# VH-VL binders against q0atu2, part 74

Target 1, 119 residues: q0atu2
Amino acid sequence: MLDKKARIRTSREYRNVFEKGKRLSGRFLIIYYVENALDNNRFGFITNKKIGMAVIRNRIKRQLRAIVREYQGQVKNKHDIVLVARAGIGKSSFEGMEKDYIAIMKKAGLFARNANKID
Short names: E, the ipSAE of ESMFold2; O, the ipSAE of OpenDDE; V2, 0.75 times the mean of E and O plus 0.25 times the DockQ between their complexes.

## First folded at step 3 (VH-VL)

Design rb10 (framework fv_recibokibart)
Fold by ESMFold2-Fast, scan of step 3:
Formats: sequence, C-alpha cells, structure tokens
Structure rb10 (fold): chain C 119 residues (1-119), chain A 121 residues (1-121), chain B 108 residues (1-108)
Amino acid sequence: as target 1 above (119 residues)
Amino acid sequence: QVQLVQSGAEVKKPGASVKVSCKASGYTFTSYYMHWAKQAPGQGLEWIGEIDPSGGSTNYAQKFQGRVTMTRDTSISTAYMELSRLRSDDTAVYYCAREDLYEGDWAFDIWGQGTLVTVSS
Amino acid sequence: QIVLTQSPGTLSLSPGERATLSCRASQSVSSSYLHWYQQKPGQAPRLWIYGASSRATGIPDRFSGSGSGTDFTLTISRLEPEDFATYYCQQYGSSPLTFGQGTKLEIK
C-alpha cells in the first residue's frame, strides 16, 4: 500500500499532471510526470474498462501500487507521476509489469539510484 | 464539439517554407498530444511527428528531422507545423490529429480536415 | 521501424458481401497499439477500430477487429454502400508511429 501522502487523490490533481507533464510509453504502461512543489513524490493510477472487469482492474491497480512502493526510494524526489495501464496489461505477469515500470522510469530519467548501488 | 480546424491550402515554390496551423476547440488543448501526418497524392498516410502542447516537447520521424518544426500557442489553442526547404515530393495533404489520453489505448480520435500544400514552379 | 503491410491493396466486392482486410506487422505489436482508420475521398481519416478490436464511438456492429502478434484483421460482416472507402491500420507500439499502405474497398 502507498502512504496517503504519496498518492494523487483528486481528478484536479490528475488533470494537473496531464496538462503540465511529459509522457513516455512502455509495453504495458504509460507514465505522465511533472515536477511538483512538495517535499515528496506522488503517484496516480488509471486502469480503464478496456483492461477488463473490475476484479481484474483492481488486481492490476494493487500490483502496480506494490511495484511503485518497492522502488519508491529510487525515484527522483518532487515528482507527480501517473501510471496509465494499457489494455494488454491484464495478460502480463507481475514480473512483466515490474520490468516495464523499471524500463520506462529509467528511460524517463526518473530513477536517481540503482538497486545495486551501495551508499 | 471537439474539433480541429486547419489553415487553408497553400502553393509554394521549391526551397520555400510552409507553416500549417491547427486550431483546437471543445477540449483542454494542453491535455492531449497532437500529431501530424502527410498524405501524398494517391498515397497512404505517413507519420511526421508529435508535440506535447503543455511542455512544447517534440518527437519527429527521422525522415523529417532537420526540416520540420512543430510548435504551439496555448493562449489560442493552436498547433503549428513548419516544413522548410520544400521539394516537389512534399506536395501532399497534411493532417493534424489529437491523441486520446483516457481510452487506455493511444489512438488519433479527432482529425483536422487537412491542408493541401502544393510545391511547384 | 515497424512496417505494416496491408492486403489486398484493392478489394472489389458488392454490397451484402463479407469483407476481410489484413494487416501484417514486420515484428510483434501489442493489440493495444493496433488501430484502424477509415478514409473516404476528399475527407480526413476517421478512427474506426482501436486496440485491435474495440469499435470507436458510432461505428456500426457489422465492423469487427481481431488479431494479435503480427497478424491483424478488420472484418465487415455485410457490406453497405457507405462502407466503400480506404482502410488504414496503424501501430503505436514503437517510434516512429507507422501506418499500412491502405486497402481500398471498391464496388465491383
């Protein structure tokens, strides 16, 4: 679960990321991201009906939150980031989603530290 | 309601530049990426590039890199595509198109009517 | 770049017949990234099918899309006169975005 402070909560906040942010597409994920004026990162998650029924969308959302939480310490501070799940994500494994997330975040230049970097 | 309206047809000489406009209405202009595509007479569609209307960042197809420039003016919800050093094979209809952000699949859901650019003596 | 090859280039049929249009990719494309557009002479293209199989708003149910990997199909179960147009497939899976060369559906 992500802390409430680290979550984008309102449609107004989501709109701000779409209006001011940059976009980068992966295989299963699209991210929109913008620097914020806060002391922390915030994440939002969008899973539309094209992905599947509510039970599938809720599973995907929970798995994406778990991935984001695990790698939260490696994300450059002061960003609002929205993850949009693509229709094909329902067929992906947890590992597949995790790999896509890491690849897209690295390509966006949003990872400040590597998991293998000590110190 | 949601609409893209492009500037009118243009006739240019080889070596000149052309700047096509695409005015958006009925939605939040900065919330959706804008794309440009070329269609030569009797030919299919060819993607030229995209612009983020919020930040102004662009990505161009390699074939057009160095000759195309995409810009926007957020105060009037208008995107522009400028093509320089025109050649006869640039004669085509040029389209702008909006990329829909909320369908979960990126598709060009709204298109401009097209602008015919003719390059001749 | 991903090359999309459509076949046939021209398909001549009569109203009431079934049409099957093919789009083949030079490498695998996620279904989420494959779209179809309809274009009539003198008009801009219109989004017809998105994500390989979803009909855009207002598109009649005689149109269906299917496929995965490198092989995608647009099917019209029973042609009506207004369906005669050129259809283009498009991929968004990798940059540069690319379109097929089109299949022109014409009256026999």
Scores: ipSAE 0.007, ipTM 0.563, lowest interface PAE 10.0, mean pLDDT 85

Design rb11 (framework fv_recibokibart)
Fold by ESMFold2-Fast, scan of step 3:
Structure rb11 (fold): chain C 119 residues (1-119), chain A 121 residues (1-121), chain B 108 residues (1-108)
Amino acid sequence: as target 1 above (119 residues)
Amino acid sequence: QVQLVQSGAEVKKPGASVKVSCKASGYTFTSYYMHWAKQAPGQGLEWIGEINPSGGSTNYAQKFQGRVTMTRDTSISTAYMELSRLRSDDTAVYYCAREDLYEGDWAFDIWGQGTLVTVSS
Amino acid sequence: QIVLTQSPGTLSLSPGERATLSCRASQSVSSDYLHWYQQKPGQAPRLWIYGASSRATGIPDRFSGSGSGTDFTLTISRLEPEDFATYYCQQYGSSPLTFGQGTKLEIK
């Protein structure tokens, strides 16, 4: 689970990332990201109804949080990052989501160090 | 139910300004970016710019910077595009379009019907 | 700015035939950011294919999109009368956003 201070929680904070941030698409994920004035990173997660039933969306959200948590040490400090799941993510494996996340974060220049995965 | 309805056709003289409206209905107006595009007679589509209806931030194509202003009024779910110092080559149909944030990979999934602006003297 | 060049400019075919429409970018575009729109005379464009290969809701499976890098294709396997229209490609990967000049698909 991500610490509360590492989560984007308010609609205002989400809107700020969407409004001011940069965007980058992967195969299953879109990220929006912007530098913040804090001493830590914050993550937000969006899964919409077109992905599938609530049980599937909730599973995807949990899996994305687990992936983000595993790779927290790789992420450059002081960023607000929102992960938006694309419709096709419901057909992806955990490994597929993880691979896409790593690729997007590297392409965005947000990875400071290579991951040592917890398993 | 999701719909964008634009204001009616305008005829303007060179040097004048025109302000086109785009009223959204059937969705949460502030949750999706709005784009504007130009289509001159017999030509293809040309992107003018975008507005985030939540915060009001805008981004314009350099060709239109200094002459275009995009605004919105969240109380009536309406976006506006104002083009100033009109020239004859501004004669075109102008479209507003919604960017699909969540499923359509930021494709423009809903379009207004278009507004014909004719610039002549 | 990324220039999208569509070819052919006009494609004259009969119902039942296969159509292949090309969109070439002046520099590499992620397939996630390449979209196709259909426009009929006097009407607004309609989203047809998004992310190079995904059909928009309600679009028949005779339409398919493909491509990566700089070369993208829209294919219609067997034309029906309602398919005759102008098709535009669009990129969202770089500002300013740009559209191709369109391919007009017309009845022979």
Scores: ipSAE 0.010, ipTM 0.561, lowest interface PAE 10.6, mean pLDDT 85

Design rb12 (framework fv_recibokibart; at its last look DockQ between E and O 0.05; V2 from the best seeds 0.00; counts 0 for: pae E 13.0 > 2, placed apart)
Fold by ESMFold2, look of step 4:
Structure rb12 (fold): chain C 119 residues (1-119), chain A 121 residues (1-121), chain B 108 residues (1-108)
Amino acid sequence: as target 1 above (119 residues)
Amino acid sequence: QVQLVQSGAEVKKPGASVKVSCKASGYTFTSYYMHWAKQAPGQGLEWIGEINPSGGSTNYAQKFQGRVTMTRDTSISTAYMELSRLRSDDTAVYYCAREDLYEGDWAFDIWGQGTLVTVSS
Amino acid sequence: QIVLTQSPGTLSLSPGERATLSCRASQSVSESYLHWYQQKPGQAPRLWIYGASSRATGIPDRFSGSGSGTDFTLTISRLEPEDFATYYCQQYGSSPLTFGQGTKLEIK
């Protein structure tokens, strides 16, 4: 899977998701999501200075990317999805973030039922 | 026993401020978002905003921006909503409510009893 | 913002009748984020139906919720005296969170 192909990269792409997409809040994450016209999914990640120092923000960003990569094969195709870190995420564990991601993606109807993790 | 207990009724003059408290018990206070809603006499429910008790971040309805401040004290499991520059149309019952992020599909599963704020000259 | 319009504003019925309460959204709302609350005079609201169709714990099976997209319905199959109250729908699929204006269910 090409990392560039699966990324939301431009401000216009992010704006489209925020303006036209649906929003779902979890304990540590908010997702915004909208159907796209592509044959694949794209993911964006937002961490801001309110979350903590740069070391903490970088750790969170890497953990969120790892979670998304692990489950990306289970996500229904043709969606742009932006993950926004909520305040307090810096005190979460990796497991806490992962559980939150799974729950909000299932609730959004973005996981296929009985889907498996990527090999 | 999960409950939210709010501070008592208040009578205020126009231009004053009011600070309503909401004491949580029976659950981990920092694990659930807290919301505040207004209900004017004989009227429906109106969302004011939310606070994440873990980090203290807030999100307010635009109508209340600049007049509302939501805070919390995690040491006593208490959320606060302060409304400034009170007007007569701020006379209402104010509710706190817990958002269930995990089991109740982000619905408000527990509500405080409400706090009547009366603004009169 | 998403405006939720409930109809009728007031519904006057007798015990034993079927009640149908409507909640219409100005934009599509995922069923997962559409909830119903019951409120009686002098009391706080109570969660009644969540995720459009799931009854909260202890809610009688005469209450059912349905709907998708922009149209949602709360149905009471046979009214009991205790069911007369005001019902609000609510969404947080998109910020800001909004409530409908309420439907008051009154004894005829």
Scores: ipSAE 0.008, ipTM 0.559, lowest interface PAE 13.0, mean pLDDT 85
Fold by OpenDDE, look of step 4:
Structure rb12 (fold): chain C 119 residues (1-119), chain A 121 residues (1-121), chain B 108 residues (1-108)
Amino acid sequence: as target 1 above (119 residues)
Amino acid sequence: QVQLVQSGAEVKKPGASVKVSCKASGYTFTSYYMHWAKQAPGQGLEWIGEINPSGGSTNYAQKFQGRVTMTRDTSISTAYMELSRLRSDDTAVYYCAREDLYEGDWAFDIWGQGTLVTVSS
Amino acid sequence: QIVLTQSPGTLSLSPGERATLSCRASQSVSESYLHWYQQKPGQAPRLWIYGASSRATGIPDRFSGSGSGTDFTLTISRLEPEDFATYYCQQYGSSPLTFGQGTKLEIK
């Protein structure tokens, strides 16, 4: 499960990821990731007004949390990872977001190369 | 209409197993987590566990670990919860519930009608 | 695990009165992950308040949720006969997911 301790919460924590981390862009997502000194991964989620109204942004954030939670066991340990939703994500399906997440995480080397959606 | 319809009441002997079904309709079954909860007679709600949209990952409460198995059949939009090695204190109404991805973050917005499982000698 | 303690266990009131239900968490819970459910005898629970303060679809505005940190409250400004039920708070900020033990709102 995506516990409280698995979440990036403070502005300082986000800044650290942006300043020290690497960046990769997918179709619907941009990820920033950096190694941390913890025993667990932490995830942050960012949506902006380009995605749409607040209701839409909140929905997207909830969907991304669900995706991250689903695949948390496949992510390499000791990373802070921030997901930034791109403008086009509002028109994507949940499955589309999921596919993009898997692809970008593989590209980043945070997933095993053989990691796939579990059917 | 979005709804979850559960299987009928079950009567089991101690040591037996029970498998409760939860059929979903009116929404994309493979896009939502499914949860299960227990409610003993006259008692409150207790979380049993969850299964991810694809059905490939589960998380169970420690109390039920080793006795509960959650599965999904996407072809018929049905979720299952199997509880084994039944004992008297497993007597309860069991609910399936969909986790909301849109309105209430991590909340259960749709519930099945419940399935009574009675365990008695 | 986070333990949610609801109070009172039973609340006896009359229609037209104000009801205040409390849910206290053993540790801090994000408002986004604190929810309330209503349950009537013989029925499944129904989502009532989500994210501590947002009414679910179809929920009357006489219901309101508030709180943060470890203290959350469900308030009914003026009780209607159909409001008498058991209310449960629930959190999913930390695993495992947990429910409060419930507050039974009964008619005096």
Scores: ipSAE 0.006, ipTM 0.652, lowest interface PAE 10.2, mean pLDDT 90
Fold by ESMFold2-Fast, scan of step 3:
Structure rb12 (fold): chain C 119 residues (1-119), chain A 121 residues (1-121), chain B 108 residues (1-108)
Amino acid sequence: as target 1 above (119 residues)
Amino acid sequence: QVQLVQSGAEVKKPGASVKVSCKASGYTFTSYYMHWAKQAPGQGLEWIGEINPSGGSTNYAQKFQGRVTMTRDTSISTAYMELSRLRSDDTAVYYCAREDLYEGDWAFDIWGQGTLVTVSS
Amino acid sequence: QIVLTQSPGTLSLSPGERATLSCRASQSVSESYLHWYQQKPGQAPRLWIYGASSRATGIPDRFSGSGSGTDFTLTISRLEPEDFATYYCQQYGSSPLTFGQGTKLEIK
């Protein structure tokens, strides 16, 4: 579970990332990301009804938070990042989501040059 | 209870200006964008613009640019829309509406009751 | 700007019947950005269906939304007296935000 300070909480803050951020799409995830004026990274998670039933959406949200938490030390500081689950994510495995996240974050240039886990 | 309460009906002469208020309660005012829409008698809805209540930045539909000004007062959780150089076709009900990332999609989830502005004689 | 055209302009039906309301966009709109609002005379609009197909909180299951690209539909499977109102589609994907002209659902 991410620290409260590392979470995007308000509708306005999500809106800022969506409107001013850069967008990058993977197989199962879309990320929106923008530099912030804070001392830390913040993450948001969106799993809308297109994905499936509440039980599936809640599982995916928990799994995405776990993935983000595990790799948080590799993310370049001072970013607001929103992960939007694509409709097909409900059929993916945990490993599939993790690989997609890593690929997207590397492509976005958001992983630090000296990443400790997987590049 | 989340609520938006607008000021009362106004009657104005052509060329005058009108300032409509929208008071928010039951939520953190600065956490949600506020929108304004126009509905002429017997007609549909028309988007006028939006304001970020935190920083005060605005974005207006081109049709209203130069005549509309949106502001807010965070101390009383109130948004304002001022329309200047009024014409007869500005006669309408004006609504404020809150934008939310409603279950993951951007929508207007709460609306004010509307303010009738009549421009005549 | 994206123009939303609703059809029919007026739909006259009786309680118990099925209603189908159309909203067509002049260019493609992501499902996440298409919404429907219900408005009764003298009242403010109310969020009814969001993201093309999701019912807002408290909306009866006789209402359904569908569609993608440029063609969207609101369906009421079995009309109740309280359903007679004007329905507006809206797109949130492109500035200026726009609404359709509305479909008025009336008795008979």
Scores: ipSAE 0.665, ipTM 0.883, lowest interface PAE 1.4, mean pLDDT 92
ESMFold2 (binder alone), look of step 4: mean pLDDT 92; pTM 0.948

Design rb13 (framework fv_recibokibart)
Fold by ESMFold2-Fast, scan of step 3:
Structure rb13 (fold): chain C 119 residues (1-119), chain A 121 residues (1-121), chain B 108 residues (1-108)
Amino acid sequence: as target 1 above (119 residues)
Amino acid sequence: QVQLVQSGAEVKKPGASVKVSCKASGYTFTSYYMHWAKQAPGQGLEWIGEINPSGGSTNYAQKFQGRVTMTRDTSISTAYMELSRLRSDDTAVYYCAREDLYEGDWAFDIWGQGTLVTVSS
Amino acid sequence: QIVLTQSPGTLSLSPGERATLSCRASQSVSSSYLHWYQQKPGQAPRLWIYDASSRATGIPDRFSGSGSGTDFTLTISRLEPEDFATYYCQQYGSSPLTFGQGTKLEIK
């Protein structure tokens, strides 16, 4: 489970990431990301109704939180990052989502070169 | 059946500590955040803090910082809240509550029955 | 912290009437970051409406929630005897979590 203090919670914070952040698309995910003024990274998750029914959207959101939490220690400090699930993610495996997340984070330069996974 | 069962009422003297337990059953204990809230007699609810039962990480409201400690024991699916240096205004019913992960962030879908803590001389 | 003010403190009505309960935030809680709970004497609160307008599982359709920003409303279209209880709003737009002081819905 992703720690609550590492989550983007307010619509104002989501708007800031969308308006000022950079965008990078993966196979199943789009990320928007911007440096923040805090001591920690924060993550937001968006699963819209184009993905499927509420049960599918909520499963995807939970799985994405688990993936983000697993690799939290590798993310460069002081970023707000919003993950937007693309149409089609509902048919992906957990492993597929995980591989896509790692690929886009590396491409964005958000994984520290010598970072280790969270302990 | 999903339920949270709390320990029984406590009567404590000012300056003492109290430790309330909350035993979860009917779901995967480590998959849901657990929260604690205070309700003083005739008053509304006040959030005390949260614990992630998986890793044990905690976050407390500033008002209770330094006096509250939240822990858990995953082997018996039980969460604990210990409040130290008790004052008369700590007299209240204390609730544990599970946070729903699917819909409504910070929404508490399952609650314990409450534990009355009375602080008197 | 965001202060939630509920009004009225006590609402006295009869079964069959419409009830409107207000929750005002001291600053904006943004889009739908507001939940409602029902509590009866001697019982724990129950989640009633989440994200301003979504009914929790098992909650009758006579209950509806609305609002955004600083002004939120819980409406009961036709009161049933079991609806008389205290209702609390809760925001999660900013830390710490805060609750309103409650509106007690009582039989006239």
Scores: ipSAE 0.007, ipTM 0.562, lowest interface PAE 12.7, mean pLDDT 84

Design rb14 (framework fv_recibokibart; at its last look DockQ between E and O 0.06; V2 from the best seeds 0.00; counts 0 for: pae E 12.9 > 2, placed apart)
Fold by ESMFold2-Fast, scan of step 3:
Structure rb14 (fold): chain C 119 residues (1-119), chain A 121 residues (1-121), chain B 108 residues (1-108)
Amino acid sequence: as target 1 above (119 residues)
Amino acid sequence: QVQLVQSGAEVKKPGASVKVSCKASGYTFTSYYMHWAKQAPGQGLEWIGEINPSGGSTNYAQKFQGRVTMTRDTSISTAYMELSRLRSDDTAVYYCAREDLYEGDWAFDIWGQGTLVTVSS
Amino acid sequence: QIVLTQSPGTLSLSPGERATLSCRASQSVSSSYLHWYQQKPGQAPRLWIYGASDRATGIPDRFSGSGSGTDFTLTISRLEPEDFATYYCQQYGSSPLTFGQGTKLEIK
């Protein structure tokens, strides 16, 4: 769902966010985030085998991309953000993941106060 | 096919320097950190350090700080590790290894074949 | 520096037997950062188990990893001749990255 320019694609780029970024944990998600020198935000998604089978991990990844895309207009510009799915996320509903994402992004100060969902 | 191919065996005298190469193929060289490790004869593995092949930034284990230098040449997809002021206890097989976010966890998924460096008088 | 201690140093068994290899950390290591590598004489190490419990691509299901905190285990349910090798655990959780000293699995 996200454009290529809005995605963190390489292991090196993920590593830089992990190394230099701040970490914040939610119920189902952990985010690592750092300001970038670009004119846009980039998102990465990590779903390891501890979550479950490939079908479950692919579903989670797809759903997380959809959530990120829906709320991308509310995210402060110039950030690289990596979402790491925690064990147990496979049992969450879409709405549960969405709520966790919103809560963690607000706690991180990454959501603009008056921003709206992208329609 | 993804592979790392290292330079051949070296024999050096104490006090000399050695520079080992590690040529990557089958993937985008600058997309993955590269690590170096040492294995003395009959002993286990010891981490030496890492290099970001894109920007060239490095991080070394304190034990090797001041004697090791890691570099890369992106035009030929090759990483280098130079160890100076060689001592007899530097005799070892030296490995390069690629770091990957392997199915969600950071691990060394691809290794070079190793380079034997012998330090003797 | 996190020290990884493997035991036993050498394990002598016959094909068909079960092998249990231990790796203990001097301080807690997230399971996501604990890995096992197999190394045969004259060869480079190979990623075998990553994240404490997940098999790398192509690794037979007779191999299993388990553990958390400071105690990790690699188990081979029924040894095949090709399994006799040295196994190293590694932590990726903090710099410097460290390996255990290895457990050599040898034919009795």
Scores: ipSAE 0.621, ipTM 0.880, lowest interface PAE 1.8, mean pLDDT 92
Fold by OpenDDE, look of step 4:
Formats: sequence, C-alpha cells, structure tokens
Structure rb14 (fold): chain C 119 residues (1-119), chain A 121 residues (1-121), chain B 108 residues (1-108)
Amino acid sequence: as target 1 above (119 residues)
Amino acid sequence: QVQLVQSGAEVKKPGASVKVSCKASGYTFTSYYMHWAKQAPGQGLEWIGEINPSGGSTNYAQKFQGRVTMTRDTSISTAYMELSRLRSDDTAVYYCAREDLYEGDWAFDIWGQGTLVTVSS
Amino acid sequence: QIVLTQSPGTLSLSPGERATLSCRASQSVSSSYLHWYQQKPGQAPRLWIYGASDRATGIPDRFSGSGSGTDFTLTISRLEPEDFATYYCQQYGSSPLTFGQGTKLEIK
C-alpha cells in the first residue's frame, strides 16, 4: 500500500485537486492533477458505483494502487493526482489498466515518455 | 435557483472578436467545470471546449483551437468565451453549460439560455 | 473522435404512439458517459437521460433510456404533445466530447 504521506485523504484535499487541477481522460481513467507545495506526490482514488459492486470497486482500487505504486518513482515530483476509475474499468485487465495509466500520465507530462515497467 | 445567464446577442464583422459571458447563480461556481457549445442555425450541437473550476485549465476542440479562449472570473461567478477571427460560419447560438462532476464527469445539467452571434459583412 | 449517429433524422408520430430513437457510436462508449438532451425551438437543451438509462430530475417515466457498447436507445412509451422536440445524444467516453446530429420528433 502507498505510504500515508503519499495519499490524498481528506475531502478538502480532493476538492482542491478538482478545483485547481487539470483533467485528462483516458479509456479507463480520468486523472486530475495539480502541483502541490510538498516534496512528495500524493495520490487519490475514486471509484463510482457504476463500476460494480463494492467487491469490484475495492478490487479496482487495489489494482490502481498497485499500478501507482509501481510507477511512482517515475512520476514528476510535487503533484497531487486523483485517479477516477471509469465504468469500463471493471471489465478491463490489469495490463489494460496499466497501459491506460501510463498513456494518460505521459500525455499529462507527469510521466516520462520513455518510462516503462520497472520490473 | 440554479441558473446560468448569458450575455445578449452580438453582431460582428468578419475578422472581429466576440466575448460571451455566462453568469452563474444558485450554486458554488468554483466547484464545477463549465462547457461551451455551438449551434449553427438549424443545425445540431457542437462542443467547443471546457474550463476547470478555477479557470486555470482549459481543453478545446481541435476545430476551435487557436481561436477560442475560455476564462472565469470567480469574484462574480462568471465564465467567458472569446472567439476571434470570426467568419460567417461562426454565426450560431452559443451555450454555456455546467458539468456535474459527481464521482467523475457527468452530464450537462444546467444550461445558459444561449447567445446569438451573427457574423456578416 | 467518437461519432454518434442518430436515427432516424426525423420521426413523425402522433400523440399516444410509441417512439424509439437510436444513437449509434462509432466505437464503444461506457453507458455512464452517454447522455440524452431534449431541445425545443428557441430554447436551450435540457438534460433528459444521463448514464444511458437514468432520467434527469422531473423527467416523466414514459421516457426510458437503454443500451450499451455502441447502440443506445431513447424510448417514449406514449407520446404527449409536449414531447415533440429534437433529441440529442452525447458522449464523453473519450475526448473530444461529441454530440449526435439529433433526431427531430415531429407531430404527424
């Protein structure tokens, strides 16, 4: 799991990202991102009810956290980033989610273009 | 009451610019994305672009890229769309519309009444 | 971009009849991001159906939305005089946001 300091935790923090940040939509993910005044990145995760039952939503969140954790070292510093899972993500593979994440982060300029899987 | 009220009709010459305003009331202006749409006479709706709640980020349709500028004045809860280098095919009714962002991106639940922009020599 | 094609372009029916409006997407769209709007002459569009199947506030239950993937449908079980208008589908499954060209529902 991501360290607590690397997580967006409060409603206020989420609202700040939505209000002040930029938005990009991928196939399975929407990302909201804004520069923060910290020395680390923070990530938030949102899954809507149309993704599926709570068990599915929790699975998706776990998968997204795993993806974010895997690539967090390749993400530009000092950003708050909220990942919103889109409805289609429930039927996607882990690899599909990962691919979408990489693509959208690259498009946002938060992820180096030559970034690849570490392991 | 939640509503969007747009500025009045405009008549412009080709090559000129037009700036349409959209004043919001009845809700927290800084919590919602604002979109703009174009509707030429007798035609359908066309998406122009969006601006985020703070006004610090915009996304425009490729067709309007380079000619459209969206801004917000949070102090008066007003969104603006400026279209430059006007041509005859820019003649249309322009709408602002609020996007419901609950748990992501949703539909346009509130619309302005529209602003007619006429471009003619 | 995703192209939404609505059919028919014009639908002429009488009050009391059943209306079926189609919206076909050039590629798959999540139902959560497919919406319908109603527009009457001289008025702004109004949200009618969101998420493919959910009625907006104040929308009568004679209206229903269905579909998934590339095929979506708006159905009016029994037309009322006030239902005659133009209906647009809209998607934000991918950028850019796009609208269908509209179906005009007119009285026969």
Scores: ipSAE 0.017, ipTM 0.712, lowest interface PAE 6.0, mean pLDDT 90
Fold by ESMFold2, look of step 4:
Structure rb14 (fold): chain C 119 residues (1-119), chain A 121 residues (1-121), chain B 108 residues (1-108)
Amino acid sequence: as target 1 above (119 residues)
Amino acid sequence: QVQLVQSGAEVKKPGASVKVSCKASGYTFTSYYMHWAKQAPGQGLEWIGEINPSGGSTNYAQKFQGRVTMTRDTSISTAYMELSRLRSDDTAVYYCAREDLYEGDWAFDIWGQGTLVTVSS
Amino acid sequence: QIVLTQSPGTLSLSPGERATLSCRASQSVSSSYLHWYQQKPGQAPRLWIYGASDRATGIPDRFSGSGSGTDFTLTISRLEPEDFATYYCQQYGSSPLTFGQGTKLEIK
């Protein structure tokens, strides 16, 4: 779903976002974000054991990747963005996660003006 | 500063309906789920259901499906619970409670003072 | 649905004693979704312990929570007069949300 270049991969890359970036919380998600020195955005995803078993965590991560993919073209460029699933995300639907993502990305100023869903 | 203030006590006849209000203050109303619970005199707590005030979606306990309707008015930060076709075992104190999203635990951190509904024939 | 069974139903103790309140679930509940509330007569419940073991704001250190899976406890290391109340456990690891029936902690 996400281009290989659009992924945060190393522990140092994740640490940089957590230590230097800004933080915003929604109902199901927390985002951390920081400007990078690249020509593109990069996304990372964190699901921890509090959410549930590995099967559940992997399903949630897959759903979040799909949401990010849908809106990737509307995200203001040159940012590293980490999505952290909150402990209660199991109460959400795909549509609930999507609405939460849109809300916090708009609040963060990360969606470009006149952004539309990619389809 | 954060508080939930519920409407006053009600006395109803069997077969009637009641609508209890819960006014929120001191926080962003649409950012937190609201729950309703029943406590019959001298008894424990029973969950009725929940509403997401952001979109109005609801989830009700099976026991109350078909008789309960939860709504909200975001312009006045108020949640409502309506219970229809009242019967004598609906006599109880009804509480609203806010679900705390931001500590990651979904506990009910703020409760209304309760509304006594008495159903007498 | 998940049934939470609290024991004992009533616990009669004196100030200064240690109290242990049990909450047992009919199936496993993540500790993140197991919470405790205190209620005094004529008052609304108050959040006391959340996530099985974390004290709510302003709750004294003499209260501790523990447990996982199906077995959870609330412990009061040294009872004070204000601690005598009814305590409820609650889960929302699975819908519907359920409460235990309560343990009344009363003065002997």
Scores: ipSAE 0.008, ipTM 0.577, lowest interface PAE 12.9, mean pLDDT 86
ESMFold2 (binder alone), look of step 4: mean pLDDT 93; pTM 0.951

